VH-VL binders against G-type lectin S-receptor-like serine/threonine-protein kinase SD3-1 (SD31). Designs and how they scored, part 2

Target 1, 127 residues: G-type lectin S-receptor-like serine/threonine-protein kinase SD3-1 (SD31), of Arabidopsis thaliana (Mouse-ear cress) (p93756r25to151)
Amino acid sequence: EIQLGSKLVVGENTLWVSNNGDFALGFFNPPGLLNRFSIGIWFNSNSIPYDQRKVVWVAGAGVVVSDNSSYFELTRNGELVLFDSLLGVPVWNSKTNRFSVSSALLRDDGNLVLLKDREEIVWQSFG

## First folded at step 9 (VH-VL; from za6 with heavy chain S109T S110A)

Design zb5
Fold by ESMFold2, look of step 10:
Structure zb5 (fold): chain C 127 residues (1-127), chain A 124 residues (1-124), chain B 107 residues (1-107)
Amino acid sequence: as target 1 above (127 residues)
Amino acid sequence: QVQLQESGPGLVKPSQTLSLTCSFSGFSLSSRGYYVGWIRQPSGKGLEWLAHIYYSGSTSYNPSLKSRLTISKDTSKNQVSLKITSVTAADTAVYFCARVRYDWFRGYTAMDVWGQGTLVTVSS
Amino acid sequence: DIQMTQSTSSLSASVGDRVTITCRASQSISNYLSWYQQKPGKAVKLLIYDASNLETGVPSRFSGSGSGTDYTLTISSLQQEDFATYFCQQYDNYPLTFGQGTKLEIK
């Protein structure tokens, strides 16, 4: 389970992974772009080259960041935020700062959910 | 020790197809980590990137030449090939192949090992 | 396309001199820049990547600096083997592009 304040940073080998390991959420380099990065969810298989894996969800419908210090954070206010460190601005957020989010979970079906009281789904990537 | 070596025809007539081969050792395109690319340098001019290819078969081409270029690989032979169709005198250059570092999390970095180059002259 | 400009095509210097070679990009390239050394009849050598990182096996007299659009390669004390042509290259966006080169010649 993903705690408030958790962060993924471009260039670091870090992922949020579902309990059964079937899905991962992290930065990836979209096809046809050079040194640009998006946040996405994909099926987590080491047998398939990463540039051929199917990404099933992308934050902000494919917004990109262009700096290795850019990050994706579950903020202490309960928002998912994609921040471009070169531009110094967020490029996408979940708009959940008033939902009383306590944590996030990448479910075994690939759905990223934000939870209230570690139980109630108050936001989801698929829906 | 990583090595790359270009092989080409030396002389090609205008309108023909130029075929180049890069043979390499000390690494392979059987797994992630590297591209192999082609760069050229016309006499008295700068370097021009042409294309590169990844282990998965994914390719990128210089858009100024895209319609004339084909890059391909033979992983079992540790070879990468480049074809340039419909050549003119403007295609006279030294042609280099190079290895490029790539990492899923860090992205594209640098052409870290180059071949010594092969001269191709387009002349009748 | 991102144009890379090396405004000086040729420099003359002596062994022991400190030399700075400049490279300007037509737009910010976020330190996605490398420096190469080229000698006739020899393979091109990578010196610096990501603007300031020294490639393994390259002498410490070479250094890179800069940000945004303006980048420099510095050789702190020239050696006889350093007389060559130097190119910058950006890899911020396709197509990959190079500077025109700066030839470093002996006085």
Scores: ipSAE 0.302, ipTM 0.772, lowest interface PAE 2.9, mean pLDDT 88
Fold by OpenDDE, look of step 9:
Structure zb5 (fold): chain C 127 residues (1-127), chain A 124 residues (1-124), chain B 107 residues (1-107)
Amino acid sequence: as target 1 above (127 residues)
Amino acid sequence: QVQLQESGPGLVKPSQTLSLTCSFSGFSLSSRGYYVGWIRQPSGKGLEWLAHIYYSGSTSYNPSLKSRLTISKDTSKNQVSLKITSVTAADTAVYFCARVRYDWFRGYTAMDVWGQGTLVTVSS
Amino acid sequence: DIQMTQSTSSLSASVGDRVTITCRASQSISNYLSWYQQKPGKAVKLLIYDASNLETGVPSRFSGSGSGTDYTLTISSLQQEDFATYFCQQYDNYPLTFGQGTKLEIK
């Protein structure tokens, strides 16, 4: 379970991983792009090179950031925010501040969900 | 210690295909973390990036030369090869191979180890 | 393509001098800039990466600075072995491109 205030930062090599380990969410350098980073979910298999792992979801449908201080955060207000530090602006937002989000969870099927009261799905990546 | 060494024909005739080989040691392209790429330098001129290949087989080419370039790897031999088709005098240069640090989470960094280069002259 | 321009193609200096070499990109390259040293008959050597990070094993007299489009390589006190050609290289966007080089010669 991902707590409010949790943050991933470009270049820090930290991931949010599903309980079964089959899926991971984090920054990655999309193939063909030089030093541009997206937030995405991929099938997590050690037998497959990272750049060949199947990405099943990308925040903002291909939105990229280009600064290694950029970050992806589950805010205290319950929003997922991708912030481009170079531009100094959020470039993607789940727009879920009104849903009383209490936590997030990357499910074993690769679906990232935002939860109200730790139970009710109020937003999901596959939705 | 990481080392790279270029080998080539020295002399190639116009319109022929130039084949270059980069032999390296101290690291493997069977593991993550590196590209191996080619750079060339005409006499008295700057450096020109040509192409690179990742351990996964992913490749990238200089668009200006893409149609004539083919980069490949033989992991079992610790070699990376470059072919340039339809060469002209403009392809006369010292050709370098270099290791590039790369991480899927951190991106492309720098060409941290270079070979000494091999001169290739295109002449009839 | 991103064009990299080193304002000085040749520079004369003496041992002990403070030397500055500049590199300008045709557009912002977000500190994705490396500096290399080239000597005849030797492998090109990485000096600085990410604009200001000193490569392991490189003497501390070398330093890099800059942001946006303008970057600088500084040698605080030139040594005899530092006479060489220096290149900047951007890796902000493909294709990777280099400056034309600055040859540092003995005065």
Scores: ipSAE 0.777, ipTM 0.922, lowest interface PAE 0.7, mean pLDDT 95
Fold by ESMFold2, look of step 9:
Structure zb5 (fold): chain C 127 residues (1-127), chain A 124 residues (1-124), chain B 107 residues (1-107)
Amino acid sequence: as target 1 above (127 residues)
Amino acid sequence: QVQLQESGPGLVKPSQTLSLTCSFSGFSLSSRGYYVGWIRQPSGKGLEWLAHIYYSGSTSYNPSLKSRLTISKDTSKNQVSLKITSVTAADTAVYFCARVRYDWFRGYTAMDVWGQGTLVTVSS
Amino acid sequence: DIQMTQSTSSLSASVGDRVTITCRASQSISNYLSWYQQKPGKAVKLLIYDASNLETGVPSRFSGSGSGTDYTLTISSLQQEDFATYFCQQYDNYPLTFGQGTKLEIK
């Protein structure tokens, strides 16, 4: 489970992983772009090369950030924020600061959800 | 053992289309994260990137020449081709193909293996 | 376009010397920089990628450093086979661009 304040940073090689390990959320380089990174969810299998893994969701339908310590954060206010540190602006957020989010979970079906009281889904990645 | 080899016409007349082929072995554009690209070097001058192509068919072109360039691949033959239309004396150069590494987390990294180059002369 | 400038076009040195070759980008390139060696009649060789990572099979006397806009290639003790032309290249943004080259010659 992903706690408020959790952050992924371009270049740190960290992932948010579902409980059974079948899905991962992290930064990746969309092919054909230079110094551009998306946040996505993909099948997390060691037997499949990364460039052939199926991406099931991308934040903001493919918005990108540059490698300048850009980050993806579940903020203390309960928002998911994708921030481009070179531009100095957020490029996408979940708009959930009023939803009383307590945590996030990458489910074993590949859906990233934001939870109220660790139980109620108040936002989901496919919404 | 990774190898790339350029082949081309040697001599091309002005206004014709220059066709180049990069034949490679030791890797495939269908099994690993690589690009294949074209670079040229006029005599006594620096290197100029022309284009590259990824296994998916995604392409990128140098915008200064984009209207004249076409890059394509034949994955089953392990070949990448470049066409340059309407050539002039300014297109006289040694033409190289090169493999470029792609990493899922890092992206494009470097031209790690080059061909030996092939000279193309555009003469009146 | 990101312009890559190698301010020294030719550099004379002796076997055993420590040599530095510099490269400046017209804007920050976030260490997306490679160094290449070119000898007459030979294929171009990759030496350094991501500014400081030594390519497999390249002698450890080669090293790369720098950040932002300013990058260097260092040869710690020059060998006979190191006399060549050296190019930097950025891959931070399209189009991919190379420096003009620095020819390393026998003093």
Scores: ipSAE 0.659, ipTM 0.842, lowest interface PAE 0.9, mean pLDDT 90
Fold by OpenDDE, look of step 10:
Structure zb5 (fold): chain C 127 residues (1-127), chain A 124 residues (1-124), chain B 107 residues (1-107)
Amino acid sequence: as target 1 above (127 residues)
Amino acid sequence: QVQLQESGPGLVKPSQTLSLTCSFSGFSLSSRGYYVGWIRQPSGKGLEWLAHIYYSGSTSYNPSLKSRLTISKDTSKNQVSLKITSVTAADTAVYFCARVRYDWFRGYTAMDVWGQGTLVTVSS
Amino acid sequence: DIQMTQSTSSLSASVGDRVTITCRASQSISNYLSWYQQKPGKAVKLLIYDASNLETGVPSRFSGSGSGTDYTLTISSLQQEDFATYFCQQYDNYPLTFGQGTKLEIK
């Protein structure tokens, strides 16, 4: 379970991983793009080269950020926010501040869900 | 110690295909984290990036030359090859191969080790 | 394509001098800039990456700075072995492109 205020930062190689380890959420460099990073979910296998890993979801579908400590955060307000530190602006937002989000969970099927009262799904990546 | 060494024909006639080989040691393209690429430099001029190949086999080409370039690797021999078709005098240059540090999470970093280069002259 | 311009093609200096080489990109390259040293008959050497990170093994007299479109390589106190040609290279977007080089010659 992912707590409010949790943050992933470009270049830190930190991931949010499903309980069974099959899926990971984190920053990655999409093939064909130099030093631009997306936030996405992929099948988590060390036997598969990075550029060949199957990405099953990307925040904002093509939205990328630069390096320089850009980050993806589950805010205290219950929103997923992708922030480009170079531009100094958020470039993607789940727009879930009105849903009383209490936590997030990367499910074993690769679906990222935002939860109300730690139980009710109010947003999901596959939705 | 990481080393790269280019080899080529030295002389090629116009319209022929130029074949280059980069032999390297001290690392393997079976391991993650590296590209091997080709760069050329005409006499008295700047450097031009040609192509690179990732450890997984993914390739990228300079768009201005893509139709004439083919980069490939032989992991078992620690070699990367480059072919340039339909050469002209404009392809006369010193050709370098170089290793590039790359990480999926950190991106393209730098060409950290270079070969000494091999001169190729295109002439009738 | 992103054009990289080193306004100075050649520069004369003496041992002990502070030397500055500039590189300008045709558009912002987000600090994705490397500096290389080239000597005849020798392998090109990486000096600086990500605009300001000193490559391991490179003397501390070398430094890089800049942002956006304008970048600088500085040699704080020139040594005899530093006479060479220096290139900048962007890796912000494909194709990778280099400056035309600055040849640092002994005065």
Scores: ipSAE 0.762, ipTM 0.918, lowest interface PAE 0.7, mean pLDDT 95

## First folded at step 10 (VH-VL; from zb5 with heavy chain S58Y)

Design zc4
Fold by ESMFold2, look of step 11:
Structure zc4 (fold): chain C 127 residues (1-127), chain A 124 residues (1-124), chain B 107 residues (1-107)
Amino acid sequence: as target 1 above (127 residues)
Amino acid sequence: QVQLQESGPGLVKPSQTLSLTCSFSGFSLSSRGYYVGWIRQPSGKGLEWLAHIYYSGYTSYNPSLKSRLTISKDTSKNQVSLKITSVTAADTAVYFCARVRYDWFRGYTAMDVWGQGTLVTVSS
Amino acid sequence: DIQMTQSTSSLSASVGDRVTITCRASQSISNYLSWYQQKPGKAVKLLIYDASNLETGVPSRFSGSGSGTDYTLTISSLQQEDFATYFCQQYDNYPLTFGQGTKLEIK
């Protein structure tokens, strides 16, 4: 499970991965853009080159940030926040700060979910 | 082992179309990881980026010349072509092609291998 | 467009000197900057990418630093083979743009 306060940062190449390893969530550069990055979920297989892996979800339907230590965080208030460090502002969030989120999980079907009491889904990426 | 080589007409008359070809070896545009781009340098001047193309067919152009530029690729021949329409004396330059590294996570990272360049002169 | 300015068009230095070449961007480019070496009649050579990363095969006397709008290329002990023109290039946003170049001449 992804704990409150967990963060992904552009340029660190860190990923949140489903338990069976089939899906990964992380920053990527959408083809055709320069110094612009989205946070997305893709099918995670070593046999498929990264730029051919199918992206099944992107935060904010393709909102982008710059590689200036921009980050994606599950905040301690239970929000997923995509922050553009160059602009100094959040560019997207899940709007879940009053949902009593305790954690997140990237499921083996590729669905990112926010959980209350580690059980109840209160937000999901495919919803 | 990676090599790029430009070829072009040497001389072009004003108002004609300039056609350039970049032939390369040691890598492919049928696979991820690279763009091929065109850069020019007028005599005694700085470098000017013109365009680049990705293996997927995505292209980007310098906006100041975009209406006159076309970049294309022939993956089976390991070639990238550039056309510049309606040339003038201002298009006289050495033209370079270069490989551009692309990373899924970081995007553009460098023009890491360049050709030797080919001189094109636009003159009556 | 992001303008790249190399304030010095040419400079003279002696073999063994520590040399710095500067490059300024018209807006923050978030370390998306490369340095290139050009010698007459030769292919352009990549030296530094991402502002500070040394390209494979480039001598360790070359280094890059800077952030935001201000970047430097340093040659810690100049060699005769380093006589060349040096360009910075940004890749933060299209169009890709180069500095005007700094010609390094041996005294």
Scores: ipSAE 0.432, ipTM 0.785, lowest interface PAE 2.3, mean pLDDT 88
Fold by OpenDDE, look of step 10:
Structure zc4 (fold): chain C 127 residues (1-127), chain A 124 residues (1-124), chain B 107 residues (1-107)
Amino acid sequence: as target 1 above (127 residues)
Amino acid sequence: QVQLQESGPGLVKPSQTLSLTCSFSGFSLSSRGYYVGWIRQPSGKGLEWLAHIYYSGYTSYNPSLKSRLTISKDTSKNQVSLKITSVTAADTAVYFCARVRYDWFRGYTAMDVWGQGTLVTVSS
Amino acid sequence: DIQMTQSTSSLSASVGDRVTITCRASQSISNYLSWYQQKPGKAVKLLIYDASNLETGVPSRFSGSGSGTDYTLTISSLQQEDFATYFCQQYDNYPLTFGQGTKLEIK
């Protein structure tokens, strides 16, 4: 379970991983994009090199950030925010501040969900 | 040890097509995230990036050369080729190929190994 | 295109000197900057990547610094083998572009 205030930063190689380890969420450089980074979910198999892993979801339909200090955060207000530090602005937002989000969970099926009261799904990546 | 070696015709006439080959060893373009690219340098001048090809086959070209460039790879031979059509005297240069490190989390990092270069002169 | 400018095309120095070479980008390149060394008849050598990371095998007398548009390569104590031409290169956006080079010559 992902707590409010949790953050991933470009280049830090930190991931949010599902309980069964089959899926991971993190920053990656999409092939063909020079040092632009997306936040996405991929099938997490140790038998497959990272750059060959299947991405199943990307935040913002291909939105990218262009700085190593950029980050993806589950804010204390309960929003997923992709922030481009070079531009100095958020470039993607789940717009869930009104849903009383208490936490997030990357499910074993690869679906990232935002939870109210740690139980009710109020937002999901596959939705 | 990683090595790259360029080969070319040495001399090409104007309007002809220049064909270059980069033969490399010590790594493969089949299973790891590498680029192999071409860079040229006219005598007494700076370096100009021409094109590169990713292990997946994705290619990128310098737009200043418009549609004159074609980069390709033969993974089984550990070779990357570059063709430049309709050459002129402005294409006279030493041509280098280089390997570029790439990874999932950091992307393009650097041209870490270069060939010695091959001189190509465009002249009538 | 992003223009890379090395304001000094040639520089004379002596062994033991502290040498600084500057590189300026026409726009911010977010530390996506590498430094290379070129000697006649030799393969170009990577020195620094990501503005300040020393490539493995490169002597510690080489260092890189900078941010935004302005970057610097420093040789703390010049050695005889360091006389060469040095290039900066940005990889923030296509097309990849190089500075015009700084030739470091013996005084």
Scores: ipSAE 0.770, ipTM 0.910, lowest interface PAE 0.7, mean pLDDT 95

## First folded at step 11 (VH-VL; from zb5 with heavy chain S31T S58I)

Design zd5
Fold by ESMFold2, look of step 11:
Structure zd5 (fold): chain C 127 residues (1-127), chain A 124 residues (1-124), chain B 107 residues (1-107)
Amino acid sequence: as target 1 above (127 residues)
Amino acid sequence: QVQLQESGPGLVKPSQTLSLTCSFSGFSLSTRGYYVGWIRQPSGKGLEWLAHIYYSGITSYNPSLKSRLTISKDTSKNQVSLKITSVTAADTAVYFCARVRYDWFRGYTAMDVWGQGTLVTVSS
Amino acid sequence: DIQMTQSTSSLSASVGDRVTITCRASQSISNYLSWYQQKPGKAVKLLIYDASNLETGVPSRFSGSGSGTDYTLTISSLQQEDFATYFCQQYDNYPLTFGQGTKLEIK
């Protein structure tokens, strides 16, 4: 469902959402930090404010980027890349460029998966 | 209706410890959403941020005074306290507490509600 | 520390005037900037947050603009109740710091 080239950008409030809507993946600010943002997956109930929703996974065990148009991308090479635009470097990477990834999916169980042939799981967030 | 009210001793002698309490209503520090912080203003001068505390107990202090400052909270009473040790005449100021809004996507935002302030004078 | 400079310590104006108050940061602060109004004996009042967002209940004659290091507060048609001291404040990085203030006085 998430196609190669898809990108999320800090400050744009855009999300990747599971098919049934129960989980979302996006940027958030870890409390106690100024101008620092993580990529995470959280339970996405419409009745719960974002700051009260349970976070179930964070990329790179909580690695952060600055609010300078930093982004998270499923690259054309099939990698998930978290890029800090202030530093000009990736800070985290799924290392899947040789796995023949065709797409990604945030599943209804909250697991982010990378797919070959839009069916075979070749990487997963909870693994 | 969100309200914050500072209370303090009014007069403190040099070298003593200054203790301040911020009592608030209309919000709580029992869940994510807010910080409460302390700001002071000497007479006729600018504002100086001192410290703030989040619901989780995360604290931050102005490094210029960090060795003398302690901020703490009592969530059940909706209170935040500040202590300043070894006070001098330079600590004479109006002391404010303020609420700060936390946004999940944007993070820390501005100090959106302030108390009216309490004057503390350090004089022998 | 990020230093916030309000180059004008005071300015004089009349009711109905358009007033602009400036604030400069010693480094880029990514629009993490707020404007406050202070009157004697009153609680400090938030006017603008995130550089340009008007706080709820603040009159529409107030506006904020700027980016990077340079920010402005504008009052489009000054009212009697607007005579006060105005402070900018950054929250991009610790410690949180304020400008020295600009006192807006009756001409």
Scores: ipSAE 0.558, ipTM 0.801, lowest interface PAE 1.3, mean pLDDT 89
Fold by OpenDDE, look of step 12:
Structure zd5 (fold): chain C 127 residues (1-127), chain A 124 residues (1-124), chain B 107 residues (1-107)
Amino acid sequence: as target 1 above (127 residues)
Amino acid sequence: QVQLQESGPGLVKPSQTLSLTCSFSGFSLSTRGYYVGWIRQPSGKGLEWLAHIYYSGITSYNPSLKSRLTISKDTSKNQVSLKITSVTAADTAVYFCARVRYDWFRGYTAMDVWGQGTLVTVSS
Amino acid sequence: DIQMTQSTSSLSASVGDRVTITCRASQSISNYLSWYQQKPGKAVKLLIYDASNLETGVPSRFSGSGSGTDYTLTISSLQQEDFATYFCQQYDNYPLTFGQGTKLEIK
């Protein structure tokens, strides 16, 4: 379970991983772009090279950020925010602050869900 | 030791197609993490990036020349080729190939090893 | 395209001098900047990448600094073998672009 305030930073190369390990959420360089990063979910396997990972979801449908300090955060108010540190602005937001989000979960099927009361799905990447 | 070596025709007539080959050793384009690219330098001028190719086949071209450029690779021969069509005197330059470091999470990092270059003159 | 400008095309210096070469980008390139050394008849050599990282095998007298649009290559104590042309290059975005070069000559 992903707690409010949790953050992935481009330069830290950290991931959120499903409980069974089959899926990971993190930053990656989209093909054809040198120094731009997207946040997405892919099937997680040690046998799959980084650049051959099949991305199953991308926040903002291809929105990219620059700079290693850019981050993806589950904010305290319950929003997923992709923040471009170079631009100093959020470039994508789940707009879920009104749903009383208590946590997030990358499910074993690759679906990222935002939960109310740690149980009710109020937002999901597959939706 | 990583090495790259350019080969070309030396002389090409205007309107013809320039074909260049980069032969490299010490690494393989079957290995992730590297591009091989082409850069050129007219006499007394700066460097101009032309194109590069990733081991997966992903290519990128300088937009100013994209319509005339084709980059390809032969992994089995450790070669990367560049074709430039419809050449003019403006294409006279020393042509370099170089290895480019690339990381999936860090991105493009640098052209860390270069060939010595091959001079191509476009003249009637 | 991102234009890279090295305002000094040539400069003269003596062995032992502290030398500074500047490079300016037309827009912020977020430290995606490399420095190269070119000598006639030799392969171009990578000196610095990511603005300030010294490439393996490069003498420690070379250093890079800067941020945003302005970057600097510094040679703390110039050696005879350092007389060459130096280029900056951005790799923030396609197309990759180089400065026009700064030729470092013997005074």
Scores: ipSAE 0.019, ipTM 0.658, lowest interface PAE 6.4, mean pLDDT 90

